# Ledger of designs, part 32: VHH binders against Putative glutamate--cysteine ligase 2

Target 1, 372 residues: Putative glutamate--cysteine ligase 2, of Gloeobacter violaceus (q7ni89)
Amino acid sequence: MTIPFQSSTAPTLGVEMELQIIDPATGNLTPRGPELVTFCEEHPEVGLVVKPELVQATIEINTGICKDVAQVERDLTTQLTLLRSVCRERGVSFLSAGTHPFARWRERRYTQTPRYRALVDKHVWTARRMQIYGLHVHVGMPDGDTAIQVINQITQYAPMLLALSANSPFWEGDDTGLDSCRTKVFENLSSAGLPFRFENWEGYENLINVLLETGSIGSQREIWWDIRPHSDFGTIEVRICDATRTLAEVLALTALVQCLAVYFRRLYENGEEIRLLHPGIIRENKWRACRWGLEGELIDPLTLKGVPTRKLIEQTVGEMQSLAAELGCSAYLAAIPAILASGNGATRQRRIYSQSRSLVAVVADLEAGLAT
Short names: E, the ipSAE of ESMFold2; O, the ipSAE of OpenDDE; V2, 0.75 times the mean of E and O plus 0.25 times the DockQ between their complexes.

## First folded at step 13 (VHH; framework vhh_7pa5_2)

Design v3 (from u2 with G56D E101Q; at its last fold request DockQ between E and O 0.01; V2 from the best seeds 0.00; counts 0 for: pae O 7.8 > 2, grease 26.8 > 24.2, placed apart)
Fold by OpenDDE, fold request of step 25:
Structure v3 (fold): chain B 372 residues (1-372), chain A 123 residues (1-123)
Amino acid sequence: as target 1 above (372 residues)
Amino acid sequence: QVQLVESGGGMVQPGGSLRLSCAASGFTFSSYYMSWVRRAPGKGPEWVSTISYGGDWTRYASSVKGRFTISRDNAKNTLYLQMNSLKPEDTALYYCAKGRQYYTDYGWSLDVWGQGTQVTVSS
């Protein structure tokens, strides 16, 4: 069967934030997501839409279709402000990070809708550990072939995005040694990881059709690649990033993703031959980003030698300056140097812990990130 | 058809200067990073410099940094390389190339090269 791709001529943006619901008294996760969802549904006058997630201590907020990063900022600022009010009235708080520092997956409650029940039944232990939180960025694409080509190219930058966003050093109270243990938890899912390469949209369709026909997946939504096409939205969806502490980080990453997507789209439209890094290099770089974040080295695409991750990111951001100016997102991209200087979210979490020797203090610091 | 035509090469004494030009046609020039590469006798191709599509970002090989300047005029579809303080080791055939300097499964991510212009630095 053909999978239609909704056309988006402009590189429009959609951003999804997965948020942790916190009990302010303990700093721990609290399964109050469903209550928030229901409240928003019953009170449309509030103007807030909250979506449920697999874990009841998780909610998702989404932007509409945004023309630029500035609109994303306005949208998310509004949503977060409303969410803050709603949570305050109910005695809960929220934060953004790839994992919770000390929450135990065995204590999590799961959403009991047919969809999520089926997911847990299918994936069992691998799904039960999914107390992880990501940032998802959609960029509009004109057609499926373009989307596939852009995905093939942008995947090479996924490790850098991960290094910048990495914000999950702790798992159930333990320092994992990783900047993003979220990445490793996610990889336990059979359909997770770096996307496969395709020659064109038809190639993608062929795979999806086989997976559907064999009962491997029930829908395309079960494809949990780090980057995937979203045919219904007419977008590519970048899913590699950990949930970041602050909105500024969200916007910076959104800007970078938009720039990369538009850059590769233009190359494709101009008829440039597709040239890709070896998947093994991308895989290794993803690991390095996961393990060391900004403090390690990535394989330089020019010399094929290890170089400081910060340097490569700086170079990439530099390369995107002209396009960022054109897209009107220069101010948001400009936040990245500060991240490079101070470290990513994982670095900050570890710093807070080192100073306080308290994971509750880490939670408090994370919570403060969105308390604009 | 994509075409790149280099010019401005020649013979110069050590310490001298040259300005190379590359006329581009057959593609949307402003949509691409552009690069200079060189090939010295008996050596493989060496990356020299890259410039972003807007011209606001540049990168140089360590061997030429501080001496060479890459620039572009998108209105004229032209790439430039100002070479100052030339050394004998700069002697090479210089190529204009479309694209960025990344290693890929298919080699360098420099899509199309011109015929090159000869630069000879000799006393």
Scores: ipSAE 0.017, ipTM 0.318, lowest interface PAE 7.8, mean pLDDT 91
Fold by ESMFold2, look of step 13:
Structure v3 (fold): chain B 372 residues (1-372), chain A 123 residues (1-123)
Amino acid sequence: as target 1 above (372 residues)
Amino acid sequence: QVQLVESGGGMVQPGGSLRLSCAASGFTFSSYYMSWVRRAPGKGPEWVSTISYGGDWTRYASSVKGRFTISRDNAKNTLYLQMNSLKPEDTALYYCAKGRQYYTDYGWSLDVWGQGTQVTVSS
């Protein structure tokens, strides 16, 4: 069957930040998400638009459809300001990280809607462990064939996006040794992980139709690949990133994703041959990013040698400078050198823990990241 | 250009009913959350109800829940508000409002408003 792709001829953006609702006195997750969602749904004049999530201590804020990163910044700044106010009124706070440093997933309460009950019924133990938080970036695409080609190319960059955004070194009170343990928790889901390669939109349609017909998925929204097409919105959605600590990091990653998407879209439109790295090498690079973040090496697609991850990121950002200027996002992309210099969120969390020996202090520092 | 034209207002006795309509044009109606907002004399705007693009999600202000029903006909690009058991407190200018677009299923907002239709509930 044909899966229509809603066209977006401009490289429009949509950004989703998954946020943790915490009790500021203890730093632990608190199941106050549904209360916040209900308030916002019943008071749209306030202007805060929040989405419920499976875990009751989780909410998601979203931008509208934005033409550029500057509009994303305005939307998120407004939403975060409103969320701060609503949370203060209720004696709760919020933070952004790929996991909570010490909260126990078995103690979580889940949103009780038919949809989320069905999710838990289907995925059982793997769904119940989803106390993880990401940053999702949509980029508008003109058609499905272009979306697939851009996904094939951006997937090769998923490891460096992960390395930059990694912000989940702790799980239930333990240092996992990983920069992003969120990545390994997410991969427990059968429909998660690196996307499969397709030759074109028809190839994607063929797989999706089989999965729908066999009842393996109820909709395309149950495809949780690190990068996926979203036919109803006419976008690609980059989902590989951990929730980062600060808005500046969100905007930097959004800028990089938009630049990469536009760059590869134009290569495809110009008839340029698209190089595809062996899937096993991409999987190894994703592991390296998950394990060592910025401190390790990635296998360079050109030389097939290990190259410092920071160096490959510097090269990529350098290659995007002209396009960033054209798209009006140079200032946001400029935050990446600071991330490379100071380390990702996992580095920061470990430094705070080393200095304080307290995961409560780590949570307090994460909370401060959005407390403007 | 986006246009929202409300109709169906009028005078009614307490306990009566009215059905408001909002004719929409200039955008793909079925792709947007739609809302009703009202402004009583001497008061600021008060949100009344919101409906999702497909109609499967609806929300109501507590002051009208159980008495008002929002609905939409995407084939006719029309939003409706059925108002039953009307009270003098429901006297207001009622506006139809369009949300902005989002890349998410949860995309309500109050972006563009119509001119309003007057509802007067009095004995």
Scores: ipSAE 0.576, ipTM 0.819, lowest interface PAE 1.8, mean pLDDT 91
ESMFold2 (binder alone), look of step 13: mean pLDDT 82; pTM 0.832
OpenDDE, look of step 13: ipSAE 0.000; ipTM 0.233
ESMFold2, fold request of step 25: ipSAE 0.510, 0.462, 0.511; ipTM 0.805, 0.786, 0.804
ESMFold2 (binder alone), fold request of step 25: mean pLDDT 81, 82, 81; pTM 0.828, 0.836, 0.826
OpenDDE, fold request of step 25: ipSAE 0.014, 0.000; ipTM 0.312, 0.238

Design v4 (from u2 with G54S V112Y; at its last look DockQ between E and O 0.49; V2 from the best seeds 0.00; counts 0 for: pae O 13.4 > 2)
Fold by ESMFold2, look of step 13:
Structure v4 (fold): chain B 372 residues (1-372), chain A 123 residues (1-123)
Amino acid sequence: as target 1 above (372 residues)
Amino acid sequence: QVQLVESGGGMVQPGGSLRLSCAASGFTFSSYYMSWVRRAPGKGPEWVSTISYSGGWTRYASSVKGRFTISRDNAKNTLYLQMNSLKPEDTALYYCAKGREYYTDYGWSLDYWGQGTQVTVSS
């Protein structure tokens, strides 16, 4: 069966932020997501669009299709402003992080729709532990073959994106020792993890058709790879990042993803030969990013030696400067040096905990990240 | 150029039915959430119903739920609203509305509106 790919000839953007709804008095998750979703569905004139999620304490906000990162910033700023108002009226608050520092997954209420019932019935224990939150970035692609080639290339950068965005050091009150424990919880799902490498769109179609025909998935949307094609939208979707603390971090990562996508798209369109890192090395680098974030080393694809993660990120950002200027996102990409200097969200969460010995204080600090 | 043309309005008795249509052109219809909005005399706009890209997700204002059914035919670029058990308070000018495009299964808005078709329910 042919899987048509909707063409998006410009490198347009869509960004999704998964957010945690909390009780401001305790800092704990509160199952008020469905209430917010119902309000927004019944009052679309307000302009706040909130997607429901499996855990009732979770919501997602989204941009429209944006031509550049500046439009992403305007959309998200508007959505966050509206969300603050709606939440304030209801006596709740929200925050962004890859996991909640102390909430327990067994205490959660789940959204009771046919879709989510089917999800839990199929994945059982692994779905019930999905108290995790990511940042998703879509980039428009002209066709499936280009999308696949760009995915093959960007997958090599997934560890850097993870290291920058890692913001889930705590799980149910314990320091996991990981910068992103979200990554390990997510990998419990059968269709999650690094994407497979395909030669072209036909290779992708062949796998997806088998999975559909065997009932292994109900649609392509049940493929939860770290980076995946999205044929209905005509995009690639980068899903590797933890939900970051601040909008500035969201925009920096969005800018980097757009630059990488356009860079590798142009190399492919020009017929340029591009080296690919062995999949096993990418898997090791993803682990290193998950474990140590920015503080570790990644295996350099050219030398096959460990080099400081910060250095590889600096080199990549440097290589993207000219393209960032062309795409109008230089100012957003310029936030990455600050992330490298101050550390990722996991570093910040651990610092706050070290100083306060209070995970409630960590939650309060996370909440402040989106307060304005 | 975006064009939305509503039709199918008219005068009906309470308890009656009407089916509204909206012919869409000038954009890729299947890429957008579509909505019906109504404006009663002397009132501001009231959202009626929204349908997703594929038609798999629908939502209704509490005032019409159970009585109205939104649907779409992407092959014909047409949006529909089946209105049953009509009441005098349903009297309004009914607009077809297009949202902006989103890279999400759940993105919608009320940005571009047609000219409207009048529905009058009187006893």
Scores: ipSAE 0.315, ipTM 0.719, lowest interface PAE 2.9, mean pLDDT 90
Fold by OpenDDE, look of step 13:
Structure v4 (fold): chain B 372 residues (1-372), chain A 123 residues (1-123)
Amino acid sequence: as target 1 above (372 residues)
Amino acid sequence: QVQLVESGGGMVQPGGSLRLSCAASGFTFSSYYMSWVRRAPGKGPEWVSTISYSGGWTRYASSVKGRFTISRDNAKNTLYLQMNSLKPEDTALYYCAKGREYYTDYGWSLDYWGQGTQVTVSS
């Protein structure tokens, strides 16, 4: 069966944010997502759309199709402002992070739509622990073959994106020792993890067809790779990033993803020879990024030697400067050096905890991230 | 250009039925969620119902649940709203609305509205 890929001639952007709904009195997650979804549906005049997620304490907001990062900023700013008002009126708040610092997965309520029921039934314990939150960035691609080639390339940079975005050190009140425990929780799903490599779109189609025909998946939506094609949207979807504390971080990561996607697209279109890092090395780098974030080392894809993660990211960002200027996202990309200097979200969360000895204080700090 | 043209409105007595239609053009109809929204006099717009790409998923406002049925024919690029057991409070201008392409699973957003068709429920 042929899987059509919708064509996007421009590197358009779509961003999805998974947000935590919290009780301001306790700082804990509260299953108020469905109420927010319903309110927005019943009040279209508000101009806010909120999507449900597996866990009822989770909501998702997403941009429209944006031509550049600036449009993403405008879109998300508007939505977050509206969401803030809607939440305030209902006595709830929200924040963005890969995990909640102390919420227990056993206490979570799940969305009861047929899809999510089926998901929990199929994946059972592995799905029940999915109180995690990610950042998803879509970039438009002209066709399936191009999308596959770009995915093959950008996957090599997924560990860097993870290191930058890592914002999930705590799980149920415990410091996991990881900068992103979200990643490890996600990997419990059978279809999660780094994407497989394909030579072309046909190769991807063949796999998907087998999975569909055998009942392994009901749709492509059940493929939860860190990076995946989205044929209906005509995009690649980068899913590796933890939900970050601030919008600025979201925009910086969006800019970097756009630059990488466009860069590799152009290489492919120009017929340039493309070097691929061995998947085993990418796997190791993902672990290193998960474990140590910005404080560790990654295996340099060119030299195959360990280098400081910060240095490698800095180099990559440097290489994207010309393209960022062309795409009009230089200002957003420029936020990355500050992240490198101050540390990622995990570092910040740990710092707040070390100072306050309170995970509620950590929650408060996270909440403040999207308050302005 | 996206075009949505509603029809089937009219005047009906309480307890009566109407079937609204929306003819869609200018986009790949089957690739979008579709919705009905209504606006009563002096009130803001009220969401009524949404249907997924293939029609396998539907949602309704609590005010119309059990009385209204949304459906679609993708071969005809047409959206329908079967309205039964109509009440005076159902009186409104009914709009067909197109979902946004960027909206993912089981969610809907609206980017285009038709001109609307008037439904009046009165004895």
Scores: ipSAE 0.000, ipTM 0.255, lowest interface PAE 13.4, mean pLDDT 92
ESMFold2 (binder alone), look of step 13: mean pLDDT 84; pTM 0.858

Design v5 (from u2 with Y102W W108F; at its last look DockQ between E and O 0.01; V2 from the best seeds 0.00; counts 0 for: pae E 16.6 > 2, grease 25.8 > 24.2, placed apart)
Fold by ESMFold2, look of step 15:
Structure v5 (fold): chain B 372 residues (1-372), chain A 123 residues (1-123)
Amino acid sequence: as target 1 above (372 residues)
Amino acid sequence: QVQLVESGGGMVQPGGSLRLSCAASGFTFSSYYMSWVRRAPGKGPEWVSTISYGGGWTRYASSVKGRFTISRDNAKNTLYLQMNSLKPEDTALYYCAKGREWYTDYGFSLDVWGQGTQVTVSS
């Protein structure tokens, strides 16, 4: 069967931030997400749109379809400002990180939707351990064949995006030794991880149709690859990033993703031969990013040699400068050098913990990352 | 304004058949996944079936698979549910629902619901 791809001829953007709802007195997760969703749905005059997530202590805010990063910034700033007000009135707070530093998965309450019920029926034990939080970026694509080619190329950059965004060093009170333990928790699901490489849209359709016809999935949305096509919206969706601490980091990563997507789209549209990196090297680089974040080395796609991760990111950002100017996102991309200098969220969380010996202090610092 | 109007419900004996319809207006019907959801007396909503916007994929709750068939006619802006081999446990108020078009990781999410049409299966 065909899977229609809704065309998005402009490189439009959509951003999703998964947020943790916490009790400000203890710093622990609190299952007040459904309460917030209900309040916002019943009070449209507030203007806040909050979407539920599987874990009741989790909510999602989204942008509309944005023409550029500046519009993403305006949408998210508005939603975060409203969310702060609603949360303050209700005696809760929120933060952004790939995992909660000390909350225990056994104490999570889950939203009872048909979608959640299907997930628990299929994934059982692993579904209950899904207390992880991401940043997702959509970029509009003109058709499925282009989307697949851009995904094939952007996948080699997933490790850099992960290294920049890694913000989950702690799991249930323990330092995991990883910069992003979210990545490893997520990979326990059968349909997660790096995307498979396809020749074209038909190749993607063939796999998805088999999975649908065998009842292995209920929809394409049950494909949780790190980068996936989203045929309903006519986008590619980059899902590799941890939820970052600050809006500036969200916007920097959004800008980088848009630049990469447009760059490879144009190469494909111009008939340029695009060299494909071996999937095994990408998998190794993802592990290196997950383990060491910015402090390690990645295998350089061009030379196939180990290069400091920071240097490879600097080179990539440098190569995107002209395109960033054209897309109007240079100012947002300029935040990446600051991330390279100061370290990612995992580095920051470990620094706070080493200084305070308190994971409650780490949570307080994370909470401050989205404060006004 | 988005509107979904269900029809075709009624009373039927066990083993009988009914065909539900849902007339959609106020949005581009062919651009959305559509679902049937039911509410049995004293129970919460239960997902029944979903169909992709082109009709290429369908899914069913295990309790109805093999007995119910979802379909759509995009030219008529109409969603259908053919219900065969009906059982007393199928007695419920059946709703037509439009999917959300958000960028979400967790599969299908329902946005707008109709008023529902009553299906009663009894001897």
Scores: ipSAE 0.000, ipTM 0.150, lowest interface PAE 16.6, mean pLDDT 85
Fold by OpenDDE, look of step 15:
Structure v5 (fold): chain B 372 residues (1-372), chain A 123 residues (1-123)
Amino acid sequence: as target 1 above (372 residues)
Amino acid sequence: QVQLVESGGGMVQPGGSLRLSCAASGFTFSSYYMSWVRRAPGKGPEWVSTISYGGGWTRYASSVKGRFTISRDNAKNTLYLQMNSLKPEDTALYYCAKGREWYTDYGFSLDVWGQGTQVTVSS
């Protein structure tokens, strides 16, 4: 069966934020997502759309189709501002991080729609522990072949994105030793992890068709690769990033993803030789990013030697400066050097904990990232 | 140490224009919303305008909307306020202010202010 790819003529952007709903009194997750969703549905005049997630303490907000990162900024600023107001009126708050520092998955309530019930039934304990939160960035692509080629290329940079965004050191009160334990929790799903490499869209279609025909998946939505095509949206979706503490970080990562996507699209369109890093090396780099974040080393795709992660990211960001200027996102990309200098979210969380010896303090700090 | 230094103030006639600048240092400028606040003689501080990280989002007080334009250059760590069609009621000490990490209604939670630059609109 042919899977049509909806064409996006421009590198448009869509951003999804998965947010944690918390009780301000305890700092713990509270299953108030459905209430927020219902409220927004019943009050369209507010202009806020909130989507439910598997865990009731989770909500998702989405931008529309944005022309540039500036529009993303406007959209998310508006949405988050509205959300803050709505939450405040209801005595709840929210924050953005890859995991909650001390929430227990056994205490989570799950959305009881047929879809989510089926998902939990199918994936059982691998799904039940999915109290994780990611940043999803969509970039418009003109066709499926282009999307596949860009995904093949950008996947090599996924570890860098993970290192930058890593914001999940704690799981159920324990320091995991990872900068992103979210990635490891996610990888427990059968369809999660780094995307497979394809030669073209047809190759992708062939796989998806087999998975559909065999009942392995009910839809493409059940493909939870770190980067995946979205044929209905006409986009590639970068899902590798942890939910970050601040909107500034979201926008910086969005800018970098856009630059990378456009860069590789142009290379492909120009017929330039594409060198792909061996998937085994990418896997290793993902692990290194997961484990050490910005403090470790990655294998340089060009030299195949270990280099400091920070240096590699700096170099990459430097190479994207001209394109960022063209795309009008330089102002947002400019936040990355500061992230590199101060550390990622995991580093920050650990620092707060080391100082306060309180995970509640960590939550408070996270909350402050999007707090009014 | 976070530092904000305003400049560009002066005396102008009604209907005139001024451009204020604020040089920021000691923090990652691009990671914060920035605002202008003004204080007229005998009055409390009044929020004037706010701009987001990259400048994609701006908001203005109703009193200055359509006349003032806030902008920023992150490469230069500089905040600007273009003030057109100035009125006597715009006379105030204008402060550049650093926001906290998030936006609030009617402005930002501001944690650091500059020394201010005087704007006087008088015939």
Scores: ipSAE 0.647, ipTM 0.855, lowest interface PAE 0.9, mean pLDDT 94
ESMFold2, look of step 13: ipSAE 0.000; ipTM 0.212
ESMFold2 (binder alone), look of step 13: mean pLDDT 82; pTM 0.833
OpenDDE, look of step 13: ipSAE 0.541; ipTM 0.816
ESMFold2 (binder alone), look of step 15: mean pLDDT 81; pTM 0.829

